# VH-VL binders against Uncharacterized protein B0228.1: the designs that were tried, part 27

Target 1, 207 residues: Uncharacterized protein B0228.1, of Caenorhabditis elegans (q09220)
Amino acid sequence: AVVTPSIENHKMENASVTISKVPISHRPRGFTAGSDSKKLAVQRFKLLISDFLSDAQLSKSIDVAAVGMHKGKSMDDILDDVYTRLRRTLSTKQISELAKAQKGLVEDLDEKSAKLVKARVKRMIVYSFDPAAEQIHKYATRPSMAFALIAETINERFVGSVKDLIRDVLTPKEYDIFRKHYHPHIFKLDNIGNNTEAVRTTTHETF
Below, E stands for the ipSAE of ESMFold2; O stands for the ipSAE of OpenDDE; V2 stands for 0.75 times the mean of E and O plus 0.25 times the DockQ between their complexes.

## First folded at step 16 (VH-VL; framework fv_masavibart)

Design T3 (from D2 with heavy chain S56Y, light chain K55N; at its last fold request DockQ between E and O 0.02; V2 from the best seeds 0.00; counts 0 for: pae E 18.8 > 2, off the site)
Fold by OpenDDE, fold request of step 19:
Structure T3 (fold): chain C 207 residues (1-207), chain A 121 residues (1-121), chain B 110 residues (1-110)
Amino acid sequence: as target 1 above (207 residues)
Amino acid sequence: QVQLVESGGGVVQPGRSLRLSCAASGFTFSKYWMYWVRQAPGKGLEWVAVIRYDGYDKYYADSVKGRFTISRDNSKNTLYLQMNSLRTEDTAVYYCARGSTYYRSGAFDIWGQGTLVTVSS
Amino acid sequence: QSALTQPASVSGSPGQSITISCTGTSSDVGGYNYVSWYQQHPGKAPKLMIYEVSNRPSGVSNRFSGSKSGNTASLTISGLQSEDEADYYCSSYTEYDTLVFGGGTKLTVL
């Protein structure tokens, strides 16, 4: 057992990483029917969250988020509400998996560092969704509109940006350890495009 | 005993290809980041490439990017370096080195003896 | 990426303490705690002496210590011995997921 000595995390001073807000450029086009929008939102969330959550659980979580956004709640509070509600509906297996991931994170880092990593990840998620939440609060007259806006917000580019932010806010060690315990079972952290080993099929054109 | 053994070095002409192998023994190879580092004669150390324990992530030095490919076979406890389009500047002793488990520390606690690659006309 | 800056050579007498510096930027040494130090004797593979700025692997003498301030990491060797005569290299990860080595320092024990 290579006892990885507990690296006393010297206080990396809060370098205020000016996280550039990803501008949500797209004007909400025609809101599809609320049910379809919600389904789409569920599917889009699966780009970030693993299939360890059921569609029903995701749907309910989106309901909480949509209502929260519509009411102008902070994204931090919304995430806490979602988490609280989700915990009540999780299966024993799901709870066990989350507990295992958390335990692993603490074992590989330490309790304090693990807490900080989780907090940073949460902050990046909050940061990423804040613009959408603001738009929903301002323009959504119905919860169904909130679903549509959420679905529109979550796309491959958005998800990629979130993943990149998470990676950037963590040290390589923190990120790799976080990935070890949370990917792919809880979070999908890998970007689909990085495996393009361009098989340059050198077509030896036999001249 | 924990050991890394490089092989596949030799003398090659510019533009040719060579494949290096590194056989690992005495540890759970599939848990470690693995690295290639080279040292030109009478020069310092230069990082070449790194591969994650599961082979998913690979990173390369700019000097070899697009020409070299790092890979691994965990079932054989072997690390590989495919070197294409070799240049005279690639002449060096090539070391395989063991990194950390699961995370990138940039620290190599185990080194092979190295294998010499000479690229000459 | 440019190599980390090390002095080309340092010297000391037996029993003395010497320090080797490794200077980088905020994108490498100053940005991360992933600084390592290696000892290399002629014709041998490098040996890890310090990892993550100040940690010693098992089997490395307590005469070797590492520290960092700003963009400069330091290797200190106390109680210098003849066997310490070797080349020493620092390394650091960078913000670009690359690894960079220093140019190396030749230590002579006078």
Scores: ipSAE 0.070, ipTM 0.652, lowest interface PAE 2.6, mean pLDDT 85
Fold by ESMFold2, look of step 16:
Structure T3 (fold): chain C 207 residues (1-207), chain A 121 residues (1-121), chain B 110 residues (1-110)
Amino acid sequence: as target 1 above (207 residues)
Amino acid sequence: QVQLVESGGGVVQPGRSLRLSCAASGFTFSKYWMYWVRQAPGKGLEWVAVIRYDGYDKYYADSVKGRFTISRDNSKNTLYLQMNSLRTEDTAVYYCARGSTYYRSGAFDIWGQGTLVTVSS
Amino acid sequence: QSALTQPASVSGSPGQSITISCTGTSSDVGGYNYVSWYQQHPGKAPKLMIYEVSNRPSGVSNRFSGSKSGNTASLTISGLQSEDEADYYCSSYTEYDTLVFGGGTKLTVL
């Protein structure tokens, strides 16, 4: 889940490009449903998105998300639920580091612009994950089946596409300042490899 | 320059051990599922083993399970196959092959040239 | 893990279309959309021609196409050329977390 608290939840505004939902990858039959899938989701989250949270914090966050997705809750509500439960477990050091990042963002942009930047980042995450949440609601008969679908969704192609969308909804200045204070410790904004082709219209999932 | 190069093949007696290596270059090795596939002289392809991009999951063909061990060293961009208790039916050219990024798709888009293992007395 | 059945050989004349079959079970070809096809020239490593039943990797001629019906996958080569003469293998996932190849088909261009 996103570590940044929700500030604003508005429709996409002032976009300079057409942005579409990222397709969900096909689920290979080689995945093990249940606890192995949750471990995989935790591993992929740490690799691709953020190692700021502990394994225990991520595991609980995934439990909350899986239940919410299974019940058909909106991604906005799911993220708020995750944050509400996660905040109880944040260490003093983690809270201080989040506060420092927010303070830096405000100092470099001002408070209004900092709020808008964080709201746009959250909006892209919500927009990107809604189709996956709908699939989990329709097809997972138990929350444990949702773990496999979550793990499949958290892949380099999908996460790279979300990162590209975040770049697209921020000005170059806003992006550079957001990156300065959040990357890589709180939110990994670089792709971990050379696979940036997920955004191209001719890109295949395997190639 | 995407390339896979196998080494370590040779002639060994039944019951002995041999370790194959596959050197990878031109791509981010640590993102890919990696495979061993073998081909006995004049015969077809046989899948041997697969290892996940981070080394966590490993799967083997029944014919080699318990005797062969697949491993990788992502810091050296190298895939390994430890072959113990070798039998004459293990005689084959051994290929390493690149699978997909992060998912096990079953597509092998890059192959090495192979290394010959001959098990004979 | 179950072997996939392919014809031992198939032949055709230049310009003809041919089809190579790959028959498995509901535990592999029938149950999963992870069928691949490989071309192998003598003395060479295999080359991926088709993946996920019907997808063609970059650099593979559109004369090659794949399909599946029930437990049988098919590779169709249209407009046969002399360089298509090779061995062809199918592969599939199985429900036992293994991968299985067919026995191979030698294509001869007459």
Scores: ipSAE 0.000, ipTM 0.433, lowest interface PAE 19.2, mean pLDDT 81
ESMFold2 (binder alone), look of step 16: mean pLDDT 93; pTM 0.939
OpenDDE, look of step 16: ipSAE 0.033; ipTM 0.620
ESMFold2, fold request of step 19: ipSAE 0.000, 0.000, 0.000; ipTM 0.428, 0.432, 0.436
ESMFold2 (binder alone), fold request of step 19: mean pLDDT 93, 92, 92; pTM 0.943, 0.944, 0.940
OpenDDE, fold request of step 19: ipSAE 0.016, 0.019; ipTM 0.591, 0.590

Design T4 (from D2 with heavy chain Y102W, light chain E95T; at its last look DockQ between E and O 0.10; V2 from the best seeds 0.00; counts 0 for: pae E 6.6 > 2, off the site)
Fold by OpenDDE, look of step 16:
Formats: sequence, C-alpha cells, structure tokens
Structure T4 (fold): chain C 207 residues (1-207), chain A 121 residues (1-121), chain B 110 residues (1-110)
Amino acid sequence: as target 1 above (207 residues)
Amino acid sequence: QVQLVESGGGVVQPGRSLRLSCAASGFTFSKYWMYWVRQAPGKGLEWVAVIRYDGSDKYYADSVKGRFTISRDNSKNTLYLQMNSLRTEDTAVYYCARGSTWYRSGAFDIWGQGTLVTVSS
Amino acid sequence: QSALTQPASVSGSPGQSITISCTGTSSDVGGYNYVSWYQQHPGKAPKLMIYEVSKRPSGVSNRFSGSKSGNTASLTISGLQSEDEADYYCSSYTTYDTLVFGGGTKLTVL
C-alpha cells in the first residue's frame, strides 16, 4: 500500500498589507504650465529616482505618462506603455545593465521569486502614483499641465514614501537582494549623496 | 593595506559596561556594512550586530538585543560596540569584520585580529 | 536562532576531495543564496573562502568550491593539502535580517 503523502498545500494566506494611502494633500495651486515643468520633472526624476535613463528617454517617458494620466489611463497601463516605448530606445549598455540586474536577481531568488518581487515593486509604484494620476485626470486642462503636476509629485517625501512601501512589501532579504542588483545605478534606493562616482565600488573593494 | 584593528577588550564583572572600538584603514570605510562577530573560547562563531554604511540601519542578534549598541563614526573610520549589562556568556573574542558595499551580503572579507572580553565575577 | 548543522569533523588524505555540508531551513540556506564559508586556523581570525554559495574571493584557491541544493550548502575542497587542516564555518542570512553560523567542522588531514 503506497501511502501517497498528501502534500498539504499550505495556502500562504496573502497577508493583505494594508498600504496606508499617502494623502496627497496638495491641491494643485495655479499651475503655470511652462516648458520648464517637464524639465523639472526630468531633473527630479534623475535626482531622486534614477539617473539610468537619458534626459531624452525620460522626457519621452514623461510625455507618455502625462498624456496617459490626462486621458485617465490606469497607472498600470501607463507603466506598460512607458516600458514598451523604452524598450525600443534603450542603448546597448542600458540593456546590458538591465540584463545583468535581472540575471542577478534570478540567481539569488530564483525565477519565480524574482518575478514576484518585481511585481510587488511595480504594484507599489502604481499605488503611489495613482493619486497623482487621478488629480491630473481631473484637473489638468491640458497635457502640459500634467508635467507640472508630475514634477510636483516627484519630491523627496514622495520618493521616500515609495521606497518605504517597497521595503515594506519585500522581505528584508528580498530588499537586500534587490538593492544588490538594482541599486544605485538603476534605482536610487538610499539617500546617498549625488556623487555617483563615490558609489562605484572597484572590483578590489567588493571581494 | 586594508586592515581592521579592534581595541577595548578586557576583564569586567557581570553587569558592567564595556566599549569596543575597531579602527579601519586602507579602504573607504563609509561604503561598507560593518559587523561584529564573537567567538567564545573553544566555541564557534556568533554574529552579534551589523550596521549599514551610513549608520541608518542596525540589526542585532537576539542574545545581545537591548544590551549592545553598534555605532560608527565614518569621519574617524571607526566602528564601535557599546556593551551594557554584560554577562558571563558574553565572554568571547570579539571581531570586527567588513561586509559588502551598499547591499548586505552577509559575507565578511576582512577581519580584525579580535579583542578578548572576559566577563567574570 | 539555531545554528546551521555541520558535521563535527571530517577527514581526508592529501590529494583527496572532501565535502563539508551545511544544513539549514527554508528561512536561511534554502531561502536565499547568501551562504558563506570561512576557514579558521587555531588562534587566527576567520578567512572568507566562499560567499554567495559559490563565489570565491580574490586570493582563494580554486580548490575550494561551494554549492547548494535545497536547504543544504556544501563546501568542497579538492586536492586536499596539509594547510587545509582547520575549522570551517558556514553562514547564511535569514529572512529576518539576522545572520546565522554553523557549528563548525574540524577538518583533519591524515
């Protein structure tokens, strides 16, 4: 009598992390939508989130996002649109760096876990930008106004909150592994001073 | 030369406090996670504490939590371990060790020679 | 936290290959590729031999190799030499931001 061990599928109860909605208290005051707003958005993005992308790439990505938000597209769809566009414009070096990061993440977490981590990160980003997108959709009379709102949204407090959310939805090890492969070159996860040169660990210093 | 040098060890009575120091040289101290690891006489290695490169994150073993405090002064290239409410079981050689940069790998490529802490009545 | 499980001792003759096992749980060895191995000679500080399961630091002999299967990591030393006689410790990061060491393995070269 071959006792087939009943693999009890322990349903890992999805602990519903109650993500506290960051109240976007800032009603857009009189947005002077100027050509400078998009530039500011690009600059803030590079400073606070990632300098991995070129100004041109970011500018176009912000265009896609702004238009999407203005039209009331979901942030998930907007991110997908941005990603789709970026895939076509990435340099060989950028592709290589992303591939390296992905490979490393998979090596450390396995393919399934890596996918889940990325998905969680994406969800947090979507969640964080949803309020801004809603405001833009409701109040932006022109797509150009969306640039200013995006620029205003991208601030230290906001970015910090996003980072905290990402940290909170990942296990400590997942976060460390994610940092290992994606920080600081792809994502600025730490408030390490803007000296990108200081972040380059020489191979001699990293084992 | 990359080097870590521990100091501050000695003989203390139970309940007393001791502060260990670790002087770093030969590398950019402010880029690395730093660790304390201890080894009781004739025993194995035990992780004690870790601190992030900028000092913003700290983690402790349960055995020392609430009693020990890890800190660092990057301007002085020095790692510290404040040990309060010492117990006999805290008797060990204490090593400072260099971890990885930016991320926490849990691997230590540079070790000091250790400093002996003896807690005895 | 319970130490990772290592054999207390292993032995081999010069030129042989030996393997030291390190067994943990899905919360440490089995959960992530953050396993390290250290060599320690008597009265000396530990030396990193392997990190992240299978990576060798600069200056470490290629006779040392690491692997992992399930909840068990392994250190293999090929071409055993007299100088390899030492204590060997494995370590792993855990899901809870802690680090755990194995109990250590004494390697004797016969």
Scores: ipSAE 0.193, ipTM 0.709, lowest interface PAE 1.7, mean pLDDT 85
Fold by ESMFold2, look of step 16:
Structure T4 (fold): chain C 207 residues (1-207), chain A 121 residues (1-121), chain B 110 residues (1-110)
Amino acid sequence: as target 1 above (207 residues)
Amino acid sequence: QVQLVESGGGVVQPGRSLRLSCAASGFTFSKYWMYWVRQAPGKGLEWVAVIRYDGSDKYYADSVKGRFTISRDNSKNTLYLQMNSLRTEDTAVYYCARGSTWYRSGAFDIWGQGTLVTVSS
Amino acid sequence: QSALTQPASVSGSPGQSITISCTGTSSDVGGYNYVSWYQQHPGKAPKLMIYEVSKRPSGVSNRFSGSKSGNTASLTISGLQSEDEADYYCSSYTTYDTLVFGGGTKLTVL
């Protein structure tokens, strides 16, 4: 049985963040609105969040998200739009890998708990990105301008804070089982900082 | 039948290093989260570290973070604790403990007999 | 972050029921159902008596029961016996992905 109403006991706080205007150290030099910004967003997504999707799939998903954010749609609606479009482009291998992860999650938890885990993860993503989406709607006068703001939102500090909230909203059992089946291929749950500094010091992020 | 046996304890000077081992038998070691717990003489239990069943994830108490490293060799059914920069407050009996399968629960159903580490000049 | 609060000692007569408390915060005992209780006799390794708040491992007497309300977990021992005389520790998972123990309670059977 699911053991916790933990979101109400752990964190009642809204995760509000401001989009950083300062470039981070592994960002490629030079930004051009449009295609360069979208390419950077794709690269940052693959580095920090997931390399499960192809560049083409990510590029299209960012297009859908940018239009939704520019129009002021809620993050819930934006995520639904992205998933709806993305589903039509998934390969049979990708579909099989997602089905295997879902099956494993259900087997190790149960169907009700697996649904709750995924709902809680989605809720933390919505909480975290809603303020950034509001900023993009307010300040991006065209959808193409949203790409630069999206790329800046996908940074180590912000993505790390989202991952921390996801961990906090789940019990140890729920998190470890979710991680077992989704990390790292479908969803990267480890942060890049602190735990591997010696290795990272000897490796450049770009050439 | 299910058994954990710690070894590698002894007397060591402050600032030195020591490596503890824990030999596991009677169960499928590679399915279990494994823990180190210590107990200073006449004191209570203190959790030290935990390692995921496949070795891919590790967590430490703040008192040892940066100085101690937990590791495992699933082909040898052995858990390790590398203790660097030892201090007198690290003096304790060190227990190896078996956690849950697949997820981290903090429940330790099998304990070793412990190995004494004494840090003194 | 480290210690949960337990009474330093508790005593009871044979046949009585006794309760040992373990008080934490919303970041540990209050936030998770991952509270465990351990019995430790002098010179021996600890023994798991209760896990996940109220579950008993195989071979542990049903005289031992666990519960939780808010930030406080409780171990109840009914029908006290002389062999129950030991130190008792609670533990909990925390939001920082760490594990904390209580300071321990010495149970004396009079």
Scores: ipSAE 0.040, ipTM 0.610, lowest interface PAE 6.6, mean pLDDT 83
ESMFold2 (binder alone), look of step 16: mean pLDDT 93; pTM 0.943

Design U1 (from G2 with heavy chain S56Y, light chain S97D; at its last look DockQ between E and O 0.03; V2 from the best seeds 0.00; counts 0 for: pae E 9.2 > 2, off the site)
Fold by ESMFold2, look of step 16:
Structure U1 (fold): chain C 207 residues (1-207), chain A 122 residues (1-122), chain B 110 residues (1-110)
Amino acid sequence: as target 1 above (207 residues)
Amino acid sequence: QVQLVESGGGVVQPGRSLRLSCAASGFTFSRYAMYWVRQAPGKGLEWVAVISYDGYNKYYADSVKGRFTISRDNSKNTLYLQMNSLRTEDTAVYYCARGREYYWSDSAFDIWGQGTLVTVSS
Amino acid sequence: QSALTQPASVSGSPGQSITISCTGTSSDVGKYDYVSWYQQHPGKAPKLMIYEVSNRPSGVSNRFSGSKSGNTASLTISGLQSEDEADYYCSSYTYSDTLVFGGGTKLTVL
């Protein structure tokens, strides 16, 4: 992307924190490749990261990510591809909610600072997920393993460590403002134990 | 031998329904995205619909959205197209096609059937 | 929403090179590297010649090559032969997760 500093997207800037990573399985056990793994990835994403997207929107996004990882695209390019495919499928309500969050972020910070905050969040996501993408490209000899490895990467400990890194690369004020406008509906920033009051699991709702 | 065979075409009046089938053989059907593409007589190719390998994702051309439904039965190696509220502009040869990549939707179709003709006329 | 524009026809003599253009928008051809090319002889199903802009499937002659610049993809056929006479279609993903084809180009070998 032209608007995002390229070097900053691939590096943790001025950090002294040791990055904690959960072990990634090289060969998933107890899963049928493909179908079961993709459903699990969708379920885990909605529980741990965001329930803002529909199941169909998320399933397509995971397909785009898995293809990109298998072909060896960088995580930064993969996220751009996902966004490009996703943005035209958003409902009027989703668009309005995203616009409201962005407007609030800009009002509380300013346009330049808001862009920098979002760039740093994206950088931590890229930095954290690049090793999993590299593993999928180098070691997953079958496309079906890509879904299993994505599902295994999306777990409480790993996602929790990414959220901790996001907090660490923002000032307390920046983090509080970002959280105010994005958490919990657009992006879940608390771990499950920390955000039980703010989380509603719509996938399990009875009708 | 990898093969796709379409069936279910015919002549119908506007407003009626037809169901097309595509029988797959010689490959693991359940690992591929499947497509319907049509070609009006003397005209070019038009993409109609896609269904993911597991049936979870379905997408349609604007011209058929709300009227056509793509589906698959992986236990029978068969792809379907339910066509409701047919119009004269739906007249075409309908092709079944396989996506090139395992597991993912693709913009490239490496295996095609022979096509089945649908004629919608009063 | 978006349309892919191809010339209605092109012609060339045996042994020459010809190029068929496929013009889209910044929301399809210009945005994605998912352009494909198909050859169709009369009464037959299409055959995949190029995928992902420039890749040839196994068994397709290296006389066929693909490229893209901006919003325009191109199919080049070198060393033109009489069996290359056919209709040629490009296709691409769009911003709305749909697929579009070009209108087709009839290639005549003189």
Scores: ipSAE 0.006, ipTM 0.523, lowest interface PAE 9.2, mean pLDDT 81
Fold by OpenDDE, look of step 16:
Structure U1 (fold): chain C 207 residues (1-207), chain A 122 residues (1-122), chain B 110 residues (1-110)
Amino acid sequence: as target 1 above (207 residues)
Amino acid sequence: QVQLVESGGGVVQPGRSLRLSCAASGFTFSRYAMYWVRQAPGKGLEWVAVISYDGYNKYYADSVKGRFTISRDNSKNTLYLQMNSLRTEDTAVYYCARGREYYWSDSAFDIWGQGTLVTVSS
Amino acid sequence: QSALTQPASVSGSPGQSITISCTGTSSDVGKYDYVSWYQQHPGKAPKLMIYEVSNRPSGVSNRFSGSKSGNTASLTISGLQSEDEADYYCSSYTYSDTLVFGGGTKLTVL
């Protein structure tokens, strides 16, 4: 009688993490037109998410993302597009660092598990940005609006929520391993030492 | 050559409807926001409407809101303006114009048609 | 929406520099750097001369320049030529996600 171990499908209760929908009402009213919103997005990204990429790389990535969102592309596709573009612009150093991180992840977990962890992380990112993407698709008709919405989306609260989601979908071991190899330079998963002054936006008169 | 050609203008009575067309050529029409701008005889320019590159987003001037409908057929490279409940104050040369920036609605129009005259008179 | 305020007319002699002002509010010109300038000759469609306050499209003479201070944008034409005689319109993006034009300025070259 081959006792097939009942793989207790621990139904990971889809904790419906109510990602606070960026209030529709927060149209980027008050952001300066032009490159300022994009710059703000870049700065916030570097500050809160990752400083692994250069300003130029991030600027272009945000362009791709903004256009994709406006077109109503899925965030999954948008991320793939961004990744595809970034691959062409990465420095040898950046490539090496990514390779090291990947190698480390695989060594500590295994190839299959590493892939799953990365996939789960990606899913949480996609999930978190979906509301913003929808708003941009519906309401942003200009780059400044799209960039402003992206910049507004990238805030401490939002990024914190994303980090929490990532933590929640990974086992503690997986999370520690992921952090070990991808933090802090590639992904700022810990609030360690961000003494960086909040990027202040020059807001015009809020009516 | 990049070109916009308006058509459909004419003389109509108040309360009637008219549909304008703008045929685009020489560029990828589906990648640009398109605009209607009008100019009453001897007067200045007035923004009328905008439609996004994909037709998803539309905005109108208050003066035409609820009466005019902007639309586009990207397969035909054509922009349209359906004008209902026309008024004498709608008398103008109507221009179609291309937004300067790729994919996005723009505050600047780099390509203009020659315009089509709409006259609303009793 | 009320039109942006432009002088009705300006004049200058060949070779001179003239400036056309475009005054809006904190909800349009003062809010955004989305001011454009158009040149229109009689019976012709408008031509884009300046976009986003100070940028020139390809093919536009460097004699045309734009600036903004507060709620007022300015078009400067240096080295005035006879062909510059035309109507000039400013436009701006508005807080309500619409566009507004100025009333236009007739430029006469004396």
Scores: ipSAE 0.014, ipTM 0.585, lowest interface PAE 8.2, mean pLDDT 83
ESMFold2 (binder alone), look of step 16: mean pLDDT 93; pTM 0.949

